# Designs tried in a protein design chat: miniprotein binders against Mucin-6 (MUC6). Part 10

Target 1, 185 residues: Mucin-6 (MUC6), of Homo sapiens (Human) (q6w4x9r395to579)
Amino acid sequence: GHCSLEGGSFVTTFDARPYRFHGTCTYILLQSPQLPEDGALMAVYDKSGVSHSETSLVAVVYLSRQDKIVISQDEVVTNNGEAKWLPYKTRNITVFRQTSTHLQMATSFGLELVVQLRPIFQAYVTVGPQFRGQTRGLCGNFNGDTTDDFTTSMGIAEGTASLFVDSWRAGNCPAALERETDPCS

## First folded at step 2 (miniprotein)

Design sE9 (from d9 with E69L E73Y E77K E79T E81T E82R E83I)
Fold by OpenDDE base, second read of step 3:
Structure sE9 (fold): chain B 185 residues (1-185), chain A 85 residues (1-85)
Amino acid sequence: as target 1 above (185 residues)
Amino acid sequence: SMKRIRVTIRVEGDPEKIREAAEKIKEIAKELGVPVEVEVREEDGKTVVTITVEGDEEKVKEFVERVRLILKYLGAKVTVTRIEL
């Protein structure tokens, strides 16, 4: 399954459902029992302009009971608040520079992350087949059905992205705004 | 002593993208201290790149994992073959 966070406010789920939102919060991208140590992948969005619709991805966070790995738009990588030099390895996770513009997080448990640093901070999440039907968050449920991707954290299927996205907030933040999907997707 | 292995990575994909990744792949090999050989062939109208690496199992595995991720991101089809030495 491939999930992408692109263009500052666009998301494509594991089931290839595209949608758009504008929010300034930390959101859960991926939760799964397949992630060890209660792991979760999260996305941090912030204001990128004056208007409420000017939001962008500013960091990706992998959080577990053991690690809090943050990859930020300024190319700083931290674990548990401490800056780390690349390549950085901790147990079953490795973060390294793929190219001058891309970082990668490799894992031994079927999660892969590619982060594009420039010109737009974007993230690409890949999970193995063992995750099929066992994911939740903004990346969807990876069950091959696009119609139920907007399932909230409470297990309710929503028809619009706004309520869906808001349900996956990891903190106290304003409500997200829904926008039209990319017509080119 | 650590087991030594040979791994062959067969890559099918966009030749330009693969070429772009070549430098990074070489850097990874250098960083890990594993020798790498790259062969480019045309098979059935497709460009096929074969990367061969040999060395300590742990280092080779790390190399393969990193390279595989790069190539996968580029949309390449990757086949990995492992041979124990």
Scores: ipSAE 0.000, ipTM 0.154, lowest interface PAE 15.8, mean pLDDT 88
Fold by ESMFold2-Fast, scan of step 2:
Structure sE9 (fold): chain B 185 residues (1-185), chain A 85 residues (1-85)
Amino acid sequence: as target 1 above (185 residues)
Amino acid sequence: SMKRIRVTIRVEGDPEKIREAAEKIKEIAKELGVPVEVEVREEDGKTVVTITVEGDEEKVKEFVERVRLILKYLGAKVTVTRIEL
């Protein structure tokens, strides 16, 4: 399955359900028992430099008991707070420059991440068939049914993206907005 | 043409240790011939230092490696940002 984070604030789930949100928090993109050592993929969103009402992806994080790999829009890669030059390899994960504008994180456990660094920071998540019906987070549940793609962290299928997104916050952050309502104050 | 990069390093820690590190960092930049900008701020008993260096990729990488060794020794919180020019 394929999940994408594009255009600053657009998300397309593994079951191809598109939505948009405007939040400034770290959010869980993907949790699954198929990820080793309690692994999770997370996305960090912040306000854009131009409009304080517009939200943009600024970093992607892979977190497990052993690793905290952060890939930021500023082209920095860290693991457990230490800067890493590419290619960077661990036992199960390799981060490398795929093209002049793209980084890739390849894993041995069926997860692949590609980030576009320029001109707009974007992320693309690919998971193998073993993840089908076993994913949770902003990328949806990967069960072939789009009607329950907005399943919250509490297991409830929501009708709105904002409640779904808010349930997957990984910190004390403001509630997400589905669209811009306050361009500047 | 030579590949050029800009790296920004943000460091948080004890004021006395970080001020000493900032001077060593400036010295390393001079040795490697890379331009460096260092900004020091004081917040609630902690010192925050922002270090920006720009230059040839090879020289900047060497600078960052030396800085990381110093900061690891101090146990400081570090954030590194890299951009191609």
Scores: ipSAE 0.000, ipTM 0.088, lowest interface PAE 23.1, mean pLDDT 73

Design sF1
Fold by ESMFold2-Fast, scan of step 2:
Parts: C-alpha cells; structure tokens; sequence
Structure sF1 (fold): chain B 185 residues (1-185), chain A 81 residues (1-81)
C-alpha cells in the first residue's frame, strides 16, 4: 500500500482516498501492531505563507520506544535529538540519500518512507501486505474500502476530514482557529 | 573528576560535529567547517589528557570521534562541490 503527503495540505490514503486539511500540529500518519516497539509514523505541519491559511509539511517523525527519527525540510536528520550524517543505520532502520532531492528511510519490518526535499517537501509511505487492515492514522485503515478511511482515534468512521484529522493530533497544539491568529515559529 | 570532565568535553565535541552537518545542510558551509575544526581541536586536547592520565577507553573514543569528524568534513565538502 501507498500513502502520500503532497503539496502543503494534500493526503492520499492507502485505499486511495484523497483529502485536504488545515492544521498546524504533529499528526499520527500510521500506527500498526506490525510496527516494532510501539512504533508510529508522524507528520509535522506548520503554516505555509502569511496571506492565506494553508499549511505545509515541515518534518516526518518515526517514533518508537528506542528511536525518535526526525527528517525535516531543513534536510537535517536527527535521532533522539542528535543530528546524524547519512547513511544513518540502526539495527532495523537505514536512512540514506536516494537521489539529490530525495531521502529514504528503509526498514526491516515492511515500512518504507521517501521524502522529497525539493522543490516542495513531500512524503511517500509504502507498507507491505502484512499491514493490510492493520493501520490507523491519517493514511487510513488499508482495508480496501474508502468509505471508512476517516476512522478517528476513537474508532468512529467520519464523513468529513476535519474531525478525522483532529482526532490524530499528537502534539500540544492550539485549536485550528486559534492557530490561524498565531505567528509561525 | 578529570575523567568525568573529559567525557563532558568529548560529548560537546561530538555535538559540534553534528551541528556542523546541520549547518552545511542549511548552506552555511564556512560555519560548518569552523565547527568541525573546533571539534577536532577539542578532541586532540582531550586525547593528550587521556594519554597522560592513562584512560584507554577515553583515548579510544577520541580516535572514533576524529574519524567521525573526518567523515562529516568529507560529506560537507561533497555537498558543496
């Protein structure tokens, strides 16, 4: 399965359902029992431009009990707060420069992440067939049915993206309307 | 203790090497090189002290960090062309 985070605010789920959202927070992209050590893939969004309320991807995070790997639009890779040069290798994860404009995080557990650095920071998530029907988060539930792709963190299938997206917040972020009046950092 | 101070100094040198890589990715190549140079000087000073105090594990760490600094410098120079 393939999930993509493209442009500033555009997501396509594993079941190929496209949607847009307007949020400035850290969101859970993917949780699954197939990820070791309570692993989760997360996305950090911030404001994109001052003249309109569009948001953009600024970092992708892989978090587990052992690792906090951050890949940012600044082209910096960190693990547990320490900057790493590429290729960076752990027991089950390798981060490397795939092309002059793309970084890849390859894993031994069926998850692959490719980030496009230029001209726009974007992310592409690939999961193996063992993840089918066993995913949660912004990338959907990967069950072959697009009608329940907006399943919230409480297990409720929503008809709209806004409640779905807000349910997958992982950071201490203000409400969407309040964030629109705050300056970017 | 002198051993604890050396560990702190080597931790700082390693942080400088990592910050140098970040600066290079931001296009601040000259600043990145200066951070690597500073780290190398700190590591070399620590190696002399570790040798005088007979601390083989810290001496080994100085060698590992010098190799790390060399690799990061190569990455910085490759990225800059």
Amino acid sequence: as target 1 above (185 residues)
Amino acid sequence: TPEELLKILLDFAEELIELAFKLAQEGKTDEAIKYVERAVKLIEAAAEIAKELGLPELLKRTVELLEKAAKVLEEILEESG
Scores: ipSAE 0.000, ipTM 0.051, lowest interface PAE 26.2, mean pLDDT 72

Design sF10
Fold by ESMFold2-Fast, scan of step 2:
Structure sF10 (fold): chain B 185 residues (1-185), chain A 81 residues (1-81)
Amino acid sequence: as target 1 above (185 residues)
Amino acid sequence: TPEERLYELLEKALKLILEAIKLAQEGKTDEAIKKVEEAVKLILEAAELAKELGLPELLKFTELLLEMAERVLETILEESG
């Protein structure tokens, strides 16, 4: 299944439900029992440099008990706070430059992340079939039904993206002052 | 460079898709659909350029943008119906 973070603030879930959000925080993108060592994929959003009313993806984080891999829009890759030169390899994870404008994080456990650096920082998440119905977070539950893609961290299916997105905040962030901006609401 | 021109087309197409979403949120369904149609035209132009330049990764990206445009259009139609 594929989940995408595009155009700064646009997300398409594993069940192909598109939405947009206007939050500035770290959000849980993907949690699953299929990820080793309590792994989770997270996305960091901040204010756009062009328009202060817009938000954009600025970093993607893979966090587990062993690793905290951060891939930033300024092309810095760190693990547990230490800068790494590419290609960077661990037992189960390899981060490398796929093209002059794309970085890839390949894993042995069925998760692949491709990050576009130019012209717009974007992320593409691919998961194997073992993840079907086993995911939670901004990328949805991957169960083949779009009606419950906005399932909050409390397990409640919401009709709007704003409550869904806010439920997956991983950091202590100021409240968004914008009204609901989801195309599904 | 031709590669920079390709990226310009892709960025413009993506902006049109985001504009379509905003128009749909405002209840301007017909205008939103027109923006998706404009985006598709630019994506197809970018795909031809990526093919001519021999850049398979960017050609794959045009395919992903087409899928995104299709999902946005489906969502607009579902929400308006």
Scores: ipSAE 0.000, ipTM 0.149, lowest interface PAE 15.3, mean pLDDT 70

Design sF11
Fold by ESMFold2-Fast, scan of step 2:
Structure sF11 (fold): chain B 185 residues (1-185), chain A 81 residues (1-81)
Amino acid sequence: as target 1 above (185 residues)
Amino acid sequence: TPEERLIELLRKAFKLILEADKLAQEGKTDEAIKKVEEAVKLILEAAELAKELGLPELLKLTEVLLEYAEEVLELILEESG
């Protein structure tokens, strides 16, 4: 299944449900029992540098008990806070430059991430068939039914993207984000 | 600038495809098809501009958006058939 983060603030779920949101926080993109060591893929959004969008993707993070791999729009790759030269390899994860403008994170456990660095920072997530019906987060539940793709972190199917997105916030958000996402509504 | 115009065309195309999907889910098939047609027009304009500016990565993005528009159109056809 494929999930995409494109055009700064647009997301297409594994079941091909498109939506847009506004937010400046770290969000859970993908959680699954199929990810080793309590792994999760996360997306970091911040105020856009492009005059035509409100917020944009600025980094993608893969976090597990062993690794915190950050791929940022400034073209720096870190693991556990340390900058790494590419290609970079751990036991189950390899990060390398696929093209002059694209980085790829390949894994042994059925997850692949491709990041477009320039001119627009974008991310593409591919998961193997073992992930079907086993995913949670902004990329949806991958069950072949788009009507419940807005399933919140509490397991409730919502009719609006804003409530869905807010439920997948993964960190303490600054006051500026509180104004934009309206977390109290 | 031409680069800003290209980004604006791509942003508007994304918005139209998203609107088409929402309209399709509401059973508004004709309105949804019109939004897809508007999106395709902007995507083709963006593709030409990307070629003129020598930006192959944004040209590739126009191909991704065309595939997305096709997926939305297939969903519309399945729901209305």
Scores: ipSAE 0.000, ipTM 0.119, lowest interface PAE 16.0, mean pLDDT 71

Design sF12
Fold by ESMFold2-Fast, scan of step 2:
Structure sF12 (fold): chain B 185 residues (1-185), chain A 81 residues (1-81)
Amino acid sequence: as target 1 above (185 residues)
Amino acid sequence: TPEERLTELLLKALKLIFEARKLAQEGKTDEAIKKVEEAVKLILEAAELAKELGLPELLKWTEELLELAEIVLEEILEESG
């Protein structure tokens, strides 16, 4: 399965459901029992560099009990807060420069991440077939049915993206706003 | 470039090593050994190319991947008896 984070604020789930959202927080992209040691893939969104109030991807994080790998739009890769030269290797994870514009994180557990550095920071997540029906987060549940791709962290299928996205916030940050004219918290 | 092609080759070898570990965990010992053998062949080809092209960083990576392949092969053989 493939999940993509493109154009600053668009997501396409593992079941190929496209949506967009607005938010400036860290969000859980993927959680699964197939990921070792309570692993999770997360995306950091911040206000875009353009004049509009829309957001863009600024970093992707892989977090487990032993690793916190951060790949940022400024081309810095850290693990547990320490900057790493590429290629960076652990027993189960390798981060390397795939092309002049792309970095890749390859793993032994069926997860691959490719980040595009320019012209726009974007991410592409690939998971093996063992993840089918066993994923949760912004990338959906990978069960072959797009109607329940907006399943919240509480297990409720929503009809719109805003409540779905808010349920997958990982940090202490403001809830995403669907309408720009709404009062700010 | 030759460097990019060589890097892709070494990444394919790394993926084969990880696949071998997974196959061994599933009890597919013969398939796991074949994947390690395939990875070693790619690593050795990559090492020759890195020497010819004068790419010491990639040559060092071939040495590291060969060590990983040896460790994984030992793990597979120990688990199988």
Scores: ipSAE 0.000, ipTM 0.164, lowest interface PAE 17.1, mean pLDDT 72
Fold by OpenDDE base, second read of step 3:
Structure sF12 (fold): chain B 185 residues (1-185), chain A 81 residues (1-81)
Amino acid sequence: as target 1 above (185 residues)
Amino acid sequence: TPEERLTELLLKALKLIFEARKLAQEGKTDEAIKKVEEAVKLILEAAELAKELGLPELLKWTEELLELAEIVLEEILEESG
């Protein structure tokens, strides 16, 4: 399954459902029992301009009982608040520079994260087949059905992205704004 | 480790907050409120730990989680009447 966060406000779920939102807080991208140590992948969005529609991804966070790995738009990688030099390895997670513009977080448990640093901070999440039907968050449930991707944290399927996205907030978030989906996303 | 404890607290708090939302949706208002209260306790503990460890980023997150908990609590109360 491939989930992408692109263009500052576009998301494509594991089931390839595209949608768009504008929010300015931390959201759960991926939660799954397949992630060890209660792991979860999160996305941090912030204002990128003066208007409410000017929002962008500013960091990706992997949080577990043992690690809080943050990859930020300024290329700083931290674990538990401490800056780490790349390549950085902790247990079954490795963060390294893939290209001049891309960082990668590789894991031994079927999660891969690629972060594009420039020109737009974007993230690409890949999960193994063992995750099928066992994911939740903004990346969807990875069950091959796009119609139920907007399942909230409460297990309710929503018809719009705004309520869906808001249900996965992991911090103080204003209400997310829904925009039209870019057909190219 | 203290850092592990800190992240554990935050994760548990998040879990409780989400559970609270679910419980509220099911009409279990009292249980939902209890979950939020428990989450707040954990977050406060995490905040103190973050201060002790000098982890401002995590401290900031605790503040955001507290605000989230408050929002969820308000939503629960409004939903229940």
Scores: ipSAE 0.054, ipTM 0.489, lowest interface PAE 2.9, mean pLDDT 90

Design sF13
Fold by OpenDDE base, second read of step 3:
Structure sF13 (fold): chain B 185 residues (1-185), chain A 81 residues (1-81)
Amino acid sequence: as target 1 above (185 residues)
Amino acid sequence: TPEERLKELLDKAEKLIEEAFKLAQEGKTDEAIKKVEEAVKLILEAAELAKELGLPELLERTLFLLIEAELVLYRILEESG
């Protein structure tokens, strides 16, 4: 399954459902029992302009009981708040520079993350087939059905992205705004 | 069991790569390379076994370890100038 965060506010789920939102919060992208140590992948969005619709991805966070790996738009990588030089290796996670503009987080448990640094900070999440039907968050449930991707953290299927996205907030943040997906993004 | 063998292969490969990293950091290039070579062999064997068992999901770990092996080589290059 492939989930993408592109263009600052565009998301394509594992089931290939595209949607758009504007929010300034940390959101859960991926939770799954397949992730060890209560692992979760999160996305940090912040204001990128003056208006509420000017939001963008500014960091990606992998959080587990043992690690809090943050990849930020300024190319700083931290674990548990401590800056790490690349390539960085922990027990079952490695973060390294893939190209001049791309960082990659590789894992031993079927999660891969590629972060594009320029010209726009974007993220691409790949999960193995063992995750099928066992994911939740903004990236959806990876069950081959796009119609139920907007399932909230409470297990309720929503018809719009706004309530869906808000349900996956990792903190107390303003409500997200739903916008139309631009197929050209 | 075949699955146990698969796990053993991967565990051993991981250990070898870890050792290789340490060796590379110490400037012991030849020894590091030998460890990497051995690890890669095990990983490839594991990959074939995973395929035979119909467990492609376990290939993710093999990919991870291959990347780690590459990073060891990268370290060696950095240390060697």
Scores: ipSAE 0.017, ipTM 0.296, lowest interface PAE 6.7, mean pLDDT 90
Fold by ESMFold2-Fast, scan of step 2:
Order: sequence, then C-alpha cells, then structure tokens
Structure sF13 (fold): chain B 185 residues (1-185), chain A 81 residues (1-81)
Amino acid sequence: as target 1 above (185 residues)
Amino acid sequence: TPEERLKELLDKAEKLIEEAFKLAQEGKTDEAIKKVEEAVKLILEAAELAKELGLPELLERTLFLLIEAELVLYRILEESG
C-alpha cells in the first residue's frame, strides 16, 4: 500500500482516497499492530509557505519504545533528541539520502518512508501486504474499501475529512486553530 | 522577559523527557522516572505562567509535552513490569 502527503494540503490514503488537509498540529499518520515496540508514524503541520490559508508538512516522526526519529524540512535528522549524520542505522531502521532532494527511512518490518525536501516538503509512505486491514490514522485503514477510509480514532466512519483529521491529533496544537475553525468557503 | 522564561522552562522539560527515555533504554528505571517527574514540574510551572500571561500557543505546547511525558512514563513502567 501507498499513502502520500503532497502539495502541502493533499493526502491520498492506502485505499487511494484523496482528501485535503488544513490542520496545524501533530497527527498520527499510521498505527498498526504490525509496527514493533508500539510504533507510530506521525506528521507535523504548520502554516503554509505557499499560501497563508493553507498548511504544510514540516516534519515526520517515527516513535516507538526504542526510538523517536524526527526528519524535518531543514534536513535535520534526530533520534531521541540527538542529531544524526546520514546514513544513520539502527538494528531495524536506516535513514539515508536517496537523492539530492530526497531522504529515505527503510525498515525491516515492511514500512518505508520517502521525504522530498525541495521545492516543497512532502512524504510518501509504503507498507507491505502484512499491513492490509491493520492500519489506522490519516493514511486510512487499508481494507480495500474507500467508504470507511475516514474512520476516526474511536472507530466511527465519518462522511467528511475534517472530523476524521481532528480525531487523529497527537498534540502540539496551537489554540490559534480555534480561530481557523470559521472558514465560510 | 516572562515569555523567555516560559520558553526556557519548556525547552528544559523537553530535554528532561528525552534524557528519561534514554535512561529507560539503559535499564536505569529509577533515574528515568526522576527525570520525568522533574519535567512534569517544569511543564506545570510553564502552564501556570502561560495562563497568567494569556499565551494560548505556549499553553498548548505545555499540554503536548505533558502528554509526551505521560507516554514516556507509561513505556518506562511497562518495560520494567
């Protein structure tokens, strides 16, 4: 399965359902029992450098009991708060420069992440077939059915992206977002 | 300034949380718990200051760090138990 975070505000789920994203918090992209050590992939969004009314991805985080790997748009990679020079290797995870504009995080457990650094920070998540029907988060449930791709953290299928996205907030949400909840268009 | 002190408290708390996680990985459970406790004290002080100053963005940051501290503590205790 393939999930993408593109153009600052577009997400395509593992079941190929596209939607727009306009939040400015940390969100859970992917949780699964297939991830070791209670692992989760998260995305950090802030206000867009392209448009004031849009949001953009600024960092991707892989968090487990052993690791807190942060890859930021500034090309800084940290694990557990320590800056790392690439290539960076652990037992199960390798972070390396794939091209002059792309970093890749490869894992032994069927998860791959590619981040585009320039001209706009974007992320591409690939998961193996063992994840089918066993994912939750912004990337959807990977069950082959798009009608329930907006399943919230409480297990409720929503008809709109906004309630779905809000349910996957992980923190770092500025109170100023309350002022953003009144878009009329 | 009071805002500079608030940011300093939050930066120190974040560092303590990361130190606690590293100590837990080394099997130093008691030291890790003490670092989490120190971080929580700083976070609560920062939250009070953010409320007094009317700084909602920094208040949100205190809530985020408190959640992170709780998750780290949960993992430390689960690993030891």
Scores: ipSAE 0.000, ipTM 0.097, lowest interface PAE 19.9, mean pLDDT 67

Design sF14
Fold by ESMFold2-Fast, scan of step 2:
Parts: sequence; C-alpha cells; structure tokens
Structure sF14 (fold): chain B 185 residues (1-185), chain A 81 residues (1-81)
Amino acid sequence: as target 1 above (185 residues)
Amino acid sequence: TPEERLKELLDKAEKLIEEAFKLAQEGKTDEAIKKVEEAVKLILEAAELAKELGLPELLLRTEYLLLRAEIVLFEILLESG
C-alpha cells in the first residue's frame, strides 16, 4: 500500500482517497501493531513559506521504544536528538540518500519511507501486505474501502475533516520538535 | 528498585490499553473508556517518577504509551458513532 504527503497540504491514503490536510503541529501518520517496539510514523506541519495561509510538511518522525528518527526539510537526520551522517544504519532501519533530492528510510519490517527534499518537502510511505486492515492515522485504515477511511469525515469539510485530523494530533508543534532535535543550533 | 517499579507501571498501562481495545470491539464502550483512563493515570504517574529519577529513556516511553492510549480512544470513539 502507498500513502503520499504532497504539495505541502495534500494526502492520499493507503486506499487511494485524496484529501487536503491543514494543520500546524505533529500528527500521527501511521500506527500499526505490525510496527516493532510500538513504532509510529508522524508528520510535522507548519505554515507554508509561500507567503500564503496554507500549511506544509516540515519533518517526518519515526518513533519507537528504541528510536526517535527525525528527517527535516533542512536535510538534517537525527536519532534520539543526535545528528547522524548518512548512510545511517541500525539493526532494522537504514537511512540513506537515494538521489541528490531524495532520502530513503528502509526497514526490515515492511515499512519504507521516501522523502523528497527539493523543490518542495514531500513524503511517500509504502507498507507491505501484512499491514492491510491494521493501520491507523492520517494514511487511513488500509482496508480496501476508501469511504471507510473517514467514517465521520469527508476530506475538505465543514468540521468533519477537522475532527478527523485533530483526533490524530500528537501534541508536539514544530518549535518544540526542532529544539529537541537540534539543541545547539 | 524504583526503575523496576516504573517498568511495572508501564507494563500495566500497556495491558490496560490492550484490554480497552478488546472491550470496545465487544461494544462495551463505557468499560473501554474506564480502562483507557486507568492506563493514562499510570502513565502520568510513571512520567513523574521518570523525571524525578532522571531517566529520559523511560520518560520517552511514557510519552509513547500516552500516544497509544489516544489512538485507542479515537478508535473507540469512531466505532461508537
């Protein structure tokens, strides 16, 4: 299954449902019992730098009991608050530069993340078939039915989209996340 | 030890979250919510102890379990209509 965060404000779920996302804090992108050590993938949004009142993706975070890997639009990769040079490898996760404009996080447990750094920060999430029906978050439930992704929401909506998005808010805003990952800048 | 007590609190909270999800699937929404509330209480207690003892790794684990509790609560809310 494929989920994408594109154009700074658009999301396409694992069941291929597109919607526009508006928010300025950290949100749960993907959570599943298939992720080891209680892993979760999160997305950090802030106001767009295009001199317009829109939001854009500024960082992606993979959090588990062992790791807090942050990939930011500034091309900085940290784990547990410490900057890492690429390629960076743990037992189950490798982060490397796939192209001059793309970073990849490959895992041994069926999750793959590709981050486009330029010209606009974007993310692409791929999960194996073992995740079917076992995902939660902004990327949807991966159950093969696009209408069930928003049992109470309709995308760009008059309050229902806000309820769906707000329910996945992890509580951390960009300023707090950036201070934790780069305390010496 | 204090660290062993912290680990016990977190293990108990995790089990309560799992029980809450099962209760929700059985349509026992009120009981499921009570289990989530019990889990959150233990997580907050563990967070205070982790701060007192200067154990940032366990503090991070409390933050992560709180996140899981919120996910389960959302699932309960979604299923209840």
Scores: ipSAE 0.000, ipTM 0.097, lowest interface PAE 19.4, mean pLDDT 69
Fold by OpenDDE base, second read of step 3:
Structure sF14 (fold): chain B 185 residues (1-185), chain A 81 residues (1-81)
Amino acid sequence: as target 1 above (185 residues)
Amino acid sequence: TPEERLKELLDKAEKLIEEAFKLAQEGKTDEAIKKVEEAVKLILEAAELAKELGLPELLLRTEYLLLRAEIVLFEILLESG
């Protein structure tokens, strides 16, 4: 399954359902029992302009009981708050530079993350087949059905992205907006 | 020199892996695979040379590059089904 965070506000789920949102929070992209040590992949969005629709991905975070790996748009990689030089390797996670513009986080448990640094900070999540039907978060449930991808953290299927996205906030943040364009832009 | 040759091999391999990654992203899987295969050959040669020269730090680099190559292949396989 492939999930993408592109263009600052676009998400394509593992089931290939595209949607857009504008939010300035940390959101859970991926939770799964297949991730060891209560692992979760999260995305950090922040304002990139003056309007509410000017939001962008600024960091990706993998959080487990052992690690808090942050890949930020300024190419700084940290684990548990400490800056790490690349390539950086833990027990089952390796972060390295794939190209001049791409960082990659590889794991031994079927999760891969590619982060494009420029011109736009974007992220691409790949999970192995063992994750089918066992994922939750903004990347969806990877069950081949796009119609139920907007399942909230409480297990409620939503028809729109706003409530779905908000349910996966990792903190207390403003509500996400679901607009194609900002009328003030 | 042997050391220069070793570094050359590693640099070429890394370049090939980077190219392979880009090709894979473009959906050019066959070309990507070819690049990876070539890279692996170079890395293996480099590894042997590193052993002969007693340069463990460069052995680590070979391992790193092999990992990168493997990851590219893995991603291709995942995309192909």
Scores: ipSAE 0.019, ipTM 0.315, lowest interface PAE 5.8, mean pLDDT 89

Design sF2
Fold by ESMFold2-Fast, scan of step 2:
Structure sF2 (fold): chain B 185 residues (1-185), chain A 81 residues (1-81)
Amino acid sequence: as target 1 above (185 residues)
Amino acid sequence: TPEEELKLLLDWAEILIELAFKLAQEGKTDEAIKLVEEAVKIIELAAERAKELGLPELLKRTVELLEKAAKVLEEILEESG
């Protein structure tokens, strides 16, 4: 399956459901028991600096008990807070420059990440068939049914993206959900 | 700097605690408990280093994160899944 984070704020799930969101937080993209050492893939969004979009992707993080690999829009790769020269290899993960504008994180456990650095920071996630029906997070549940792709962290299927996205926040940023005020009132 | 390294470790521990809570809400209780255990390990190591380096603000943050971890673990254990 393929999940993409494009154009600053667009996401396409593993079941090919597209949606947009705006937010300045770290979000869980993919969590699965198929990932070793309690691994998870996360996306960091911040205020946009390069387009008319309100927010944009600024980093992708792979987090497990042994590794915290951060790939940033500034073309810095760190693991556990230390900058790494590419190619960077661990037992099961290799990060390398695929092209002059793309980095790749290849793994032995069926997860592949490609990051576009320029002109716009974007990410592409590929998972093997062993992940089918075993994924959680912004990339959806990978069960072949798009109607429940917006399953929140509480297990509720939502009809809209906003509640779904909010449920997968990580870190210390508060929810920014406010009611619309009628300017003519 | 050592201070910046400790801040990163504590940021990571906080993310693990939040992830554990989300996994517990999906009924993945064993995975959630394991993430809390790992977060506590990281916080304890960071607390020792913060004491050795004389960084009281980071030491205070370790206490706050241990409290958060305890509350999340309590919620996970109360939620039978």
Scores: ipSAE 0.000, ipTM 0.115, lowest interface PAE 19.3, mean pLDDT 68

